# Ledger of designs, part 249: miniprotein binders against q9h3h3

Target 1, 235 residues: q9h3h3
Amino acid sequence: EDGFTAEHLAAEAMAADMDPWLVFDARTTPATELDAWLAKYPPSQVTRYGDPGSPNSEPVGWIAVYGQGYSPNSGDVQGLQAAWEALQTSGRPITPGTLRQLAITHHVLSGKWLMHLAPGFKLDHAWAGIARAVVEGQLQVAKVSPRAKEGGRQVICVYTDDFTDRLGVLEADSAIRAAGIKCLLTYKPDVYTYLGIYRANRWHLCPTLYESRFQLGGSARGSRVLDRANNVELT

## First folded at step 16 (miniprotein)

Design WI87
Fold by ESMFold2-Fast, scan of step 16:
Structure WI87 (fold): chain B 235 residues (1-235), chain A 85 residues (1-85)
Amino acid sequence: as target 1 above (235 residues)
Amino acid sequence: DREELIRRFERLVRRAERLLRRAEEALKRGDLETAEELIIYALMSLKLAAWIAEELGDPELLERVEELVERAQRLLEEVERLKRE
């Protein structure tokens, strides 16, 4: 429900990142084991803080799948945070362009396509499709949130290496669609997450850079990706 | 850089080829809805591959994309034809 501030959302995100993850790592595990792993840990059944009746008795922050080529690079997050504090103290306008430049300067370039789905068969089916795409090399890495104690929608995050690389962002979108995903997708650079840019942020910035809608009929078939900052269609 | 663009091009083309093969199998089974979806996914991959080929300025790569686009469009026409009657 409502009532959480940006500080509460950031604290919850940090807790999830620090708690244990359930990971299928295609760098060290044969692809043939994926189906059994997905059956053992369906995201609609894995609980955030553990439950004797669920697949997990202990807390799980995220359920993730790493592709064979996955090589994490978070950039200089500490330098980014210091520069962010200096920018806020300076009184200068905070804009998408300023945040983009901060991210580039500190090499904090990763970002993610987000999809929000209610717990149930459709979520588990979507996650299975994304996980297979990652293991097959069509996507690099993805994660899905476990079921919250309070209920509500769960989120699937599909990562790309560089949010300034439009082609890479679009390539990931096309792979997500090819995995059978038809719902609305939004793209958020990790710099926004590190700096606490959420829906209700102080600077009134749109919390996502791109939006993807999919259609099979009409005048244009396939994925329609919008650059939200410039109000320009990319596809 | 250039080598990375070539690797991305090859990945997109291979994706499109696999999607079109699956689309042909779906079409053979009479699963028109699945065939249509797979063809649309293939065309999305090919659009991005075309942009890379244009960036690289390589006419052979662009020709490879155009051949696959023609194949995808022929399959999509067949799906539309079968859906009519």
Scores: ipSAE 0.477, ipTM 0.831, lowest interface PAE 2.7, mean pLDDT 87

Design WI88
Fold by ESMFold2-Fast, scan of step 16:
Structure WI88 (fold): chain B 235 residues (1-235), chain A 85 residues (1-85)
Amino acid sequence: as target 1 above (235 residues)
Amino acid sequence: DREELIRRFERLVRRAERLLRRAEEALKRGDLETAEELIIYALMSLKLAAWIAEELGDPELLERVEELVERAYRLLEEVERLKRE
């Protein structure tokens, strides 16, 4: 069932958020220490629950890099959740426009570019590029999942302050590409995450707002960003 | 708002300048693939900078972007020429 799967994903996300994070905080740590930190904690080797032989002996929920100007602002998440419950009990249609309005009303505006990569050199290299872009001020904040016990792909999340700010979303995409990232990227507003709405959900909502594809050859060069909701190419 | 857009513009322009300098260094080493990638990244930054300059209605900012765009295309043409040889 879709509901059961969403509950499992929400529970895992909550556990990761509550477990300790490995953080490089550029607000308090010199940029010259980044390369050593990246070498100490490659995401492909950091395990979710700790084990002998990994860099961590204790659970790690996320590996994160905070930019010099990073200022956490989740908005009014409690107000958002209360409004969401009221919407569900009201019987009114639940649409992307309704969720956008709830997010704006409650100032829950952040969102993220997502990339999924298999554990290994390419993941570690991609994360290092993203981390350097954050420390250099090209991106605000990013995190990457640790290696799961059962394996599977890991995710790098690159955050922007406001999903309604198309230029800001495109600027982040440009910075990710300049860091050497060539894989498919998808952009998800955090409002969907806070409400536990994933790809498979009972309302048939698509939580992906934008897609980015990159190419160096063919008929076009560079990043092609698609607005999924309106089927409009932005670049 | 205007000051935020100017800050974004300057960040994008500085990124493009750094990428183009790295592209020139790659060309000196004969690394055509790296040079091409860096030029494309620079052009992506400059496209966004141009949109900001247009939104601000500032022809001087747009001229700064166009100067860097011309440099980028000259370097790209040099890469394409060397690949043909």
Scores: ipSAE 0.511, ipTM 0.845, lowest interface PAE 2.4, mean pLDDT 87

Design WI89
Fold by ESMFold2-Fast, scan of step 16:
Structure WI89 (fold): chain B 235 residues (1-235), chain A 85 residues (1-85)
Amino acid sequence: as target 1 above (235 residues)
Amino acid sequence: DREELIRRFERLVRRAERLLRRAEEALKRGDLETAEELIIYALMSLKLAAWIAEELGDPELLERVEELVERAERLIEEVERLKRE
């Protein structure tokens, strides 16, 4: 076994984005069709590269649900990448603040809550809850990875429009919890993804801005969201 | 902007109302664990709604949140009372 390099992770992400997606689009499809679609494409059974025994015979990069009000806006990703290259060649210190400023300047503001679950009933149940929340207008858009040939955990990504909008990030966390999700959640701005910045990067940047833990009992009931950079609990 | 905050406030309040209705139904059928969980989700939603109401400086919106928080607290007291039985 070896570790994953940033290049390896970026290549896998690109391949998934380029392969076909299975999409339930609430902008054009009645909400009443969601349960049948979820039954047809449970993420624990949809295979990354296709299998005659699975719901898909052809590759699937992502399984996604678009909310009725979803309006994709990736910002100026090309300008962001050019500015990032210039920043690296400038010799200036690279900090979370400089990446935040590049993201704002180029309007690359989206981000996502991530949860990792093993293939099986709990994953499928979690995804169904998230998908219903999206279709009901509680969340904007979400996607889940298909089952990898090598196995391993699958990821559910729940997107927000603006990672600098703290209330919006917290509102999404609240909606995820109300959908029945109890596992650890981490929040990552898409600017890090577009620039290929993952854990253990050469710039020693933490791409995770927030962490959410959930508890039903005791004195601290509900969601506890931590601002990772400032080490401050928000909830 | 103000209009987006109002939309988010209304979404959070509607979520809390739905969760509290589901909690009341769970309580009627004796499902205390489900009722408790739903009340906690409602309170989480209302906490964010209160922050938005404060940001907007609108006393009427804050009153709406406070009424739902009181309702949630009464339901959690009922859950705790029934758990003792």
Scores: ipSAE 0.380, ipTM 0.786, lowest interface PAE 3.2, mean pLDDT 87

Design WI9
Fold by ESMFold2-Fast, scan of step 16:
Structure WI9 (fold): chain B 235 residues (1-235), chain A 85 residues (1-85)
Amino acid sequence: as target 1 above (235 residues)
Amino acid sequence: DREEFIRRFERLVRRAERLLRRAEEALKRGDLETAEELIIYALMSLKLAAWIAEELGDPELLERVEELVERAERLLEEVERLKRE
């Protein structure tokens, strides 16, 4: 589990990012074409490595929707990684605050809300709702994993451009809920991914900054967002 | 950036207005569960809009949010009344 889990996750993530993506780009494609595109590429049917009888015969790393105003900005990832190596060599404490400052210095600010769903109608329905919200301008960009060869849950990632912008993170949560999503959501900054920091890491850091739980009825209606580090409810 | 906060405020208010219109349509169809859900989403958007209005210190923006919150609360009361029937 040690080494196997970390190295396997890193290798799979890199492979998915390097393989072709199926993209609906609202910057160049009319919104009226979205429903046909969603019907052609339901995530429960798109296979990770291609399969005769699925929508794809070739590998697909991610299925993505780009909003009209989407402007990719990964920041200075190379500078971030170099500074991270220097920090580890320095012997200085590695804390959430240290990583936050490193991310700010190198403009590696993106983060994402994650939801994990089993392949099937509910996943495809959830993805359609998210994709529609992106095309309508309620969210900036989102992606969903294709179906793995071994099966298992798929992940929908909904990105915000700045994990230090708490209001922006909460706005995205609100839009996800309005799209009909009711499952548990977790929010993770991309800086943790670029530095190879996962759940089991030597610094005992939690890469999850926020959790969102939703309830519809009663006096506590709507989403409840928890700041994981401080154990404080924000909504 | 004040302009960015104003754009975000307008986006949240427009979202709430759309959700409340859809909730009213659901109520007319007798779809109480959908109406309730849409009202809750509208209130979530309005809560964030209120935080932006407070940050900007703009009482006119806060008044706009309060008017929509009152509308949402009236619709929610009607949903609860109809459920009792």
Scores: ipSAE 0.437, ipTM 0.815, lowest interface PAE 2.9, mean pLDDT 87

Design WI90
Fold by ESMFold2-Fast, scan of step 16:
Order: structure tokens, then sequence, then C-alpha cells
Structure WI90 (fold): chain B 235 residues (1-235), chain A 85 residues (1-85)
């Protein structure tokens, strides 16, 4: 993750979650209003901490689009954290399988496809495609980070309800591709985020479960999705 | 459950149908690159729909997927033909 420590990344994530969000909620807003909302809040121009010269004068943690059928369920995060502490003191091995069982037990099942893009037209175009797919019911919910003061790439997160549902994860990948997205995608379960599993973690776990690469040419056209935990290609 | 799988199947099939209609329109405009890309997206959706139909054990659902796969393959053959010209 570009040189930041797990503690720094966790602190940034918490701050973003606590700051106000700009939300297009398809459960209460007509789909016909989406294009105007996207034009008003392009992610390359929305600033993290506010700027009179940007669309926002106040801090914005995330820019999000909720689908018409979106029904959030974060599970028992408190119970997950308590069980994680117990696991670390138990001497049991910490593996993708062990974390999967903790997540299932505490119903912390959501996860997300991640894509990182530089601020600019391509980011705004990609986000518009994802947002339209959400409003059309092809994806359930998505968010994009605002532009940071120091610059750097922004992240688009496309959520699925259950990271253990491989078909659901692959269906989201196919919808992202159909929205015109061609860049590398990685999939991270929210349990890894809650437990602070980032690059170079002390348990030597891959911080993502799946990786998606897309190609139009050759004999293997379309998405090639790799299951990093089991080292198995799903396509 | 069965009801959720059927809902997901219908969503994937509708996506493929929309993508194939757009691919046909792109072909009519002579936009071979866009047509090829849309056909590939449609085939990706149909692959997942086929897995659901197999899980449900419903031959009628699988037949619906096979008809759309055949349509996608015919469009891809047309793209390949026009690219050779």
Amino acid sequence: as target 1 above (235 residues)
Amino acid sequence: DREELIRRFERLVRRAERLLRRAEEALKRGDLETAEELIIYALMSLKLAAWIAEELGDPELLERVEELVERAERLMEEVERLKRE
C-alpha cells in the first residue's frame, strides 16, 4: 500500500468513515438525477479536507452511491475484535482459513473490489461507469475516495455482501468490467480491514483474497480471476 | 437459496442481452473494437449464468444461456470476418 504503516492506514480509514459522506442514494433519489450529481461531485475535484475552490468547502470522507436494493449489514465487529484478541493469545495458526472462520462466526462477511487510479478524467469516467452500474442494479454499492491534500492515487471500492460467496464476487467483477473498467482489481474482505491486515503484516498473509486481470486479446479473453488464498484460478 | 440464484441468473441474462444489443449496434456503425469488447463482456456474464443454471439443474435455463452464447459467437465471427477485410 505505498509505504504507509498499518496503524497509519487504519487511522486514515477511521477518520474518513467519521467525516461526512457525499451520497447518491438510489433508494430515495430518481435515477434521472445521477448524471447531474456526478457532474457536481467528480472525485478528482472533491477535496478530502475541503477547499473553497473545489465542490466542497468542508471535509468529505467518501463519495458513495447506494443501489436501490442496498441493505447494509456490518455484522458483529465488536465480537470479531474480541475473538481476534483471543486467537492471537491461543497459539493457533493465523491463516486465511482461520480468519474466514472468525468472519463467518461473527457475520462480518462484506468485502470489496478495489481499483486505484490517479486523479483526472480517467478516474472520473471510471467512477461514473461504476455509479451507473450501481443505480441500474448491476452492483449493490460503491464508494470512491476524495482527492488527498498530498495527491496520489484515489481508490474506488465496489462492495459485495459476502466474500465467501465466490459467485457473487465473480458477478461483481463481471459487472465492473462491463462498466468499462480494464485496470487491475484486487478483492479485500472487510474482516481484513477491521483486523488491520495490510501489506507486510506480521502473519505474512496476502492482504487481498482475489485478483482480477482483464484482457481483450488472445485465447484467454475476459477476466482472469485468481484466488490468492488457495493459489487457484477461478476462470 | 433457489430464489436468490434465479434472481441472479435473470440479472446476468438481462445484462448479456443488453450487451449483445449494444454490440450489434456497434457492428452496424463499423465500430469493431467496441463490438468485440461488448461481446466479451456478454460472454463473461453468460459463463456465470451457465454455472447458476447447472447448480439449479434446470435444463431450460441452460438452454436460454446456450442460445445467447450462440448469438454472441455468431457476432464474434462477424467481427473477425470484418477485421480480415
Scores: ipSAE 0.496, ipTM 0.838, lowest interface PAE 2.6, mean pLDDT 88

Design WI91
Fold by ESMFold2-Fast, scan of step 16:
Structure WI91 (fold): chain B 235 residues (1-235), chain A 85 residues (1-85)
Amino acid sequence: as target 1 above (235 residues)
Amino acid sequence: DREELIRRFERLVRRAERLLRRAEEALKRGDLETAEELIIYALMSLKLAAWIAEELGDPELLERVEELVERAERLFEEVERLKRE
């Protein structure tokens, strides 16, 4: 049922991307308005498809904060998809390395740190910390999912421009930690999302490229970032 | 390339300086847990700044990082000392 799971996740992601977003855009909005905006739209109370009595009555796909320097660049997604079909029919091994090369060739370089949290105060507090870091220029852009009808965990996504830029990925991790975030983080290149690499994928690839664990005690204090593809520690 | 690395280095150093100032303020309030966390965050930023300075091959940038690391270590020793009291 791996194929069904990936297809379902891809359909959900596409629907969210097409529905309206609630955006705080620091390129056009003063930073002083952020706290009021966060109070108006706490992610634990914003419903995916709207409800009377919620902060929204209309569908919301994502709640997002754009930094002052944010400049979106999706690359050549169509060329990536064509090359992906060719790779699948070629008989060449499908590995993180071959996917990395497809992404570089087609300039599909963005990626994101992911954290999954249950609806409630902890989620809203974590999102507020991330949003402030974005507006202060420590992170470039972030979004959080609204509350689903069925419940379950919500996801905060913190984007970086280039997943092959390991320093940039590590800088983002450092900024997330400095914002007070202590939970497990995983990093996923957007190329994996476009190509349908989710958990239990048919190619048996790890669905994330990096993993970050944080601790204050013991000999391994601070952030430990693991490269899941090569199974080596970066920090 | 080089200019981008210098901007990233300066951003990380400024972050560490801000975190260390806040750690000193936390220590003055007797908030040892917050001070310890802020020192660890500062050291994480300085580690990345050191990697950039090494990539640039600039001994002066490395020296700036080392001075801030020493400051962080002194604050950490003070936190440990106060926790024993």
Scores: ipSAE 0.430, ipTM 0.818, lowest interface PAE 3.0, mean pLDDT 87

Design WI92
Fold by ESMFold2-Fast, scan of step 16:
Structure WI92 (fold): chain B 235 residues (1-235), chain A 85 residues (1-85)
Amino acid sequence: as target 1 above (235 residues)
Amino acid sequence: DREELIRRFERLVRRAERLLRRAEEALKRGDLETAEELIIYALMSLKLAAWIAEELGDPELLERVEELVERAERLVEEVERLKRE
């Protein structure tokens, strides 16, 4: 997210959402087919805009896995956006607390753990671990970006139902770690995405609510989850 | 919601049980690094399960967590013992 405007990031996100997705849907597809699907569509090889030499000849916005119990609840996004516009027009302070309250009022509660990895074996291995955790019921839903034409890191997003449910956010972190993921994770509520609030915003808000660092050695073994807004360690 | 918390507790406990079983298997094949890692994941799940049991005020659920923590601690001791060999 460094080096891009909020407008540029929003435009890219909208384009990816509008383009076709490659989906393994465990609600309708047997779990036994997952390994073949993962082998057919490794995220390091799936290209954003299609290439005859890649697994896809047509554009792919996202590669996703839906869990057997997955039931999306987007809340009232239109009401959220209208209330946000009114808040901005009012001149009242815009704080993490006011955004949290808007999200609660409009039931826009989902959020996601994000991990950024370079294209290659480690990305594909991490995605396979996450996908298996989703199909096994340890996580609800996840997606990974395809490989961009210019290169750069790809992102895996692991969703939770309610960013205000701290325990649920931590439970997802523990499931991600148990799937073998050791890299830095950051957690972002979807309300920030819907409102176009990114790293460099005019309100100086931190869109990252939590970060998770994992270590196996030393005195602090396991996940260390930090509340970024309050600078308080939760674990 | 009490019922939702109980479902989450059961998910965390089942995860810990699977991780500890895998850790025991890793120890049997001499893979100490994998065993240690799996024990850490199990303890992370049990910590969250303990918080739920405390919130519910249910001593039976807390006892279940404590039994699995003791099992994990015994595996940690076995890993440390084997490392000294």
Scores: ipSAE 0.386, ipTM 0.796, lowest interface PAE 3.4, mean pLDDT 87

Design WI93
Fold by ESMFold2-Fast, scan of step 16:
Structure WI93 (fold): chain B 235 residues (1-235), chain A 85 residues (1-85)
Amino acid sequence: as target 1 above (235 residues)
Amino acid sequence: DREELIRRFERLVRRAERLLRRAEEALKRGDLETAEELIIYALMSLKLAAWIAEELGDPELLERVEELVERAERLLYEVERLKRE
């Protein structure tokens, strides 16, 4: 077991979203400034609460890069939350299908590819690759967690606009791989995050829709994306 | 949305073209591992581009993808040949 409740994980996520972010915004900042920004704020060194010796003196919730065409669209999150509460009191079954329907109805469609890496060179190198892909227009937006006081792995999140758009999800996967990322990736719709649904939830929902594994050698070269629920390879 | 599919197709094709050009440069300098990696990324992009062309029902777009796939396969053959030497 992980030792954390869904409520505890949701509280930590909310705190990170509310704290200041370090942002490279390609909509207003020239691409030529990216390398200096990445060198100034390597995610393995940026601490969650501004520990002594880190590049930041204040708390940082996320380190993010916004693409030139990035247009935030979180949908109607409050309407989604109200509908979720109504669904729970309605007695209707809570299934992946009913959550998908709620997400579509309230336009809460974004999702993200996740990668978890230990603090260090590999994390910083992976983040730099992702950030460059965002600034070059191959990905729309990404963020990485700062180093936690407790230690442990950090997470890079690469967002897509619509988790129901399978092609868009696969296009993002291919761009992540072309950026030099070789580790396991998992894809999670934001609707699960907004509703506080994590791995150990009472509804037995799997918030991970896809897994991506990558290899260069062998007859099955490239990215292997698996639909977790149906156990079907998409690529 | 036809226009969005066309934009995605063009993005994937442009990406494959850039990756194959970089792969050719890597081959010229004898960097076989980098060349192989770039070719595989190009093929991944082209696979998605082919799916879009099929969805659009456009044989001319499919032919553009096929020409780039053939280029990628020729480069991959060269990488394999040089590794055997």
Scores: ipSAE 0.481, ipTM 0.831, lowest interface PAE 2.6, mean pLDDT 88

Design WI94
Fold by ESMFold2-Fast, scan of step 16:
Structure WI94 (fold): chain B 235 residues (1-235), chain A 85 residues (1-85)
Amino acid sequence: as target 1 above (235 residues)
Amino acid sequence: DREELIRRFERLVRRAERLLRRAEEALKRGDLETAEELIIYALMSLKLAAWIAEELGDPELLERVEELVERAERLLEEVDRLKRE
C-alpha cells in the first residue's frame, strides 16, 4: 500500500485474480467440511507463489469462500471503461457522484468491506469467523490474500452485490461485527478498483466510500458507519 | 420490492434472536464480556430491522423489533448488574 503507484497495485491485483484460487464453495461442498478446510489453509501460512514447506506448493492468488446463494455478476466492465475515458475527456468534474452514475449505468455494482491484518493468529481467527458467516448465509462471499514473500499486512474482502444499497452494506457490516471482527473496516466499490482509484489518486478522491468503527466501552456501543462521500453518519 | 424487504427483515430478526439466545447462554456461564458483545450485535441487527419495518409502514413488524430490543436491553442491564457484584 505504501510506496506503490496505482499502476503497481493494479498489476498485482490483476495477477492475483488470474492465478489459481483456493475455494470453499458452499454451493457444492457440505458445511461440515469447512473447519477441516480452514485448518488446512490458514491464510497466514498460505504463500502467494508457493513453497514446499507451506500448505501450497503452487501459486495462490486468493483464498475464497462462496456462500450457498452466491451468484457472481461483474456487470459491463468494458462499457464502464469506455464511459470512463469519455468522462475524462468531457471536462466534467470527477466526483464520487459521477462514478456512482457510471457504475449504475453499466451495472458494475458490487463492492467490498476491507480489513487489513498482520499475518498471524488474529488474521486466521478473523478469516475463520468470516468464512463461517458466509457458509451460514449471513454473508454472500469473501476472500483473503495469501502471505506475500516480503511480508506485510494481508487483506480480507467481504463482498456485497450492490454498493448503492446502503442497507445491504450495513447488513454486511453488522454480520462482520457479529463474527467477532473489531478492527477498522473500509468499504470500496469495485468500480473504483476497475478504474484504478487507489490512495493518492489524480482526482483526489477518497478510495473508499464507507468506513466502519466498532466500540464496546463508550456511550455509543456498536458500529459507527460513516459515508465518506457525502460526509454523513449512517448509524 | 416488498417481498425482498420482508425477507431481509426476517433474516435480521432471526440473526438477533440467535445472538440473544447465545448471550443468555453466555450469561449462564458467567461470561459477561461475551454476553455484552452478543447483545450489542443483536441491537445492531435490530436497528436495521427497525428501518425496514418503518419503510414498510408495518406496525406489526415494528412491534416485533421493539419486543426484541426490550429483551436485549433487559439482558444488558443484567450484564451491568452482574459486573457490579
Scores: ipSAE 0.515, ipTM 0.843, lowest interface PAE 2.4, mean pLDDT 87

Design WI95
Fold by ESMFold2-Fast, scan of step 16:
Structure WI95 (fold): chain B 235 residues (1-235), chain A 85 residues (1-85)
Amino acid sequence: as target 1 above (235 residues)
Amino acid sequence: DREELIRRFERLVRRAERLLRRAEEALKRGDLETAEELIIYALMSLKLAAWIAEELGDPELLERVEELVERAERLLEEVQRLKRE
């Protein structure tokens, strides 16, 4: 179950938000410095809580790359939460469409493509590809989790600014694939995180909105992207 | 709105052009697998560019995409032909 694992890792990632981040900010740092920064902080070696034998001696919550045009916008999360409580109390049906409307009304539109990879060369290579795409302007912003003390997979999150903008979501998928990423991708709107939509939620909603599968050979070539909330193929 | 769609269109087209140039180079080196992969990425970008051109209702932009799709398809046919060798 990749979906449940993604939700668990996302929850752990949220807990890491208060710890320091390692950031390459293309708004203030020349692109020529990226390769050295990536070599200094490969995500398979950066430890969550610090270790003298790793690149970091202190805790690191996330390793992130900000694009030149990146401008964070979280929307009105407090208004969203208040409206959600009112909706739950009202007894009205809770559907993907209802969540979409709440998110639009309160401008809580960001979301992210998620990929889960084991620590090692494949993870570091994938992250380097994503980071270069961000610095080159093909993606807006991305982050990757550090290595947990318990081991397990790490997550790369590639953000888009509007989950309702299907072309924008697909454009990001295309850029991720062009960076050499072939694994399963799942997309989660940040509104789902704020409202606690995880696997086994009481409303029986799918915990991710989009899913991307990629293949080079066979009958279908390229990305097949599915809107899991509406069971509609986008590509 | 329209200006942002045009910027996205141009970004996708430039990406496809870059990928096709790299595919041509890979093909000249006999690296058929890399060439095929790059062509497929280019076609994915062009598909999205076509949708934007259609949304804008701009036949000139759609024609630009169709020309690049034709070039990509010709390169893919050449890769498939060489793989049979």
Scores: ipSAE 0.473, ipTM 0.835, lowest interface PAE 2.7, mean pLDDT 87

Design WI96
Fold by ESMFold2-Fast, scan of step 16:
Structure WI96 (fold): chain B 235 residues (1-235), chain A 85 residues (1-85)
Amino acid sequence: as target 1 above (235 residues)
Amino acid sequence: DREELIRRFERLVRRAERLLRRAEEALKRGDLETAEELIIYALMSLKLAAWIAEELGDPELLERVEELVERAERLLEEVERLRRE
């Protein structure tokens, strides 16, 4: 009705992935060039479809930083999609456990911590912190969305190799916090993204596996990571 | 993978050491809020490092973590002391 459907969100994600990316690749570019690159392409000023007043005249889908050790492995996404089609046709129950099994079978294991921030200084500062952590080897890879024409919040995605590796997910959270990030973080496996499963889906699945909240004051200082499926605190 | 866990342990320990060094610098210039933040980040890293040491069954690695935790706790007490002034 007034909101975006799952089909619309999937189409937007597809378009962003297909449009050009602005990439700082630490595998081929010296770390000393990062600050100049960040100054040239602040995410609050880079526009999704290009504007005369922005750093870009052409569409930009994502702004990304690749770490020195980054080795992309998407797994067998085509096999995953075929298996998903078969599962839907089979009439078997569709549960988080079933999707986890599909992801493991097809080696589609990556996932990401997400943070949503309004365009402005805080977004640009957060992205700079994350980018430096990636180039320094504390995180593997990250990307941030460009500014949409109508405004709205932008998203920073910080990836881990394996969503079933709890320690790796927690280590990434720790590094994000050490980079100065204090806002709410949510963790989503890429398997949900590849299958087009968002918050409002027909199977009532929650695509968020973990949630991280941070506080400095009180009796519980530091990061609190919750396993959303089991309602269990991990830290 | 044992080698992967050792690499993660060393990364977390090195990060904690850098954070604690920066915290000491912040304390020297009277920036108590920044010092407290850095100490908390260091303790978060050390908590994960302790879990890895426990998983590896290596008391020597755990002792290295405990020494850094004690250093972090001493710095946190110094922050509290300076706030009272």
Scores: ipSAE 0.387, ipTM 0.793, lowest interface PAE 3.5, mean pLDDT 88

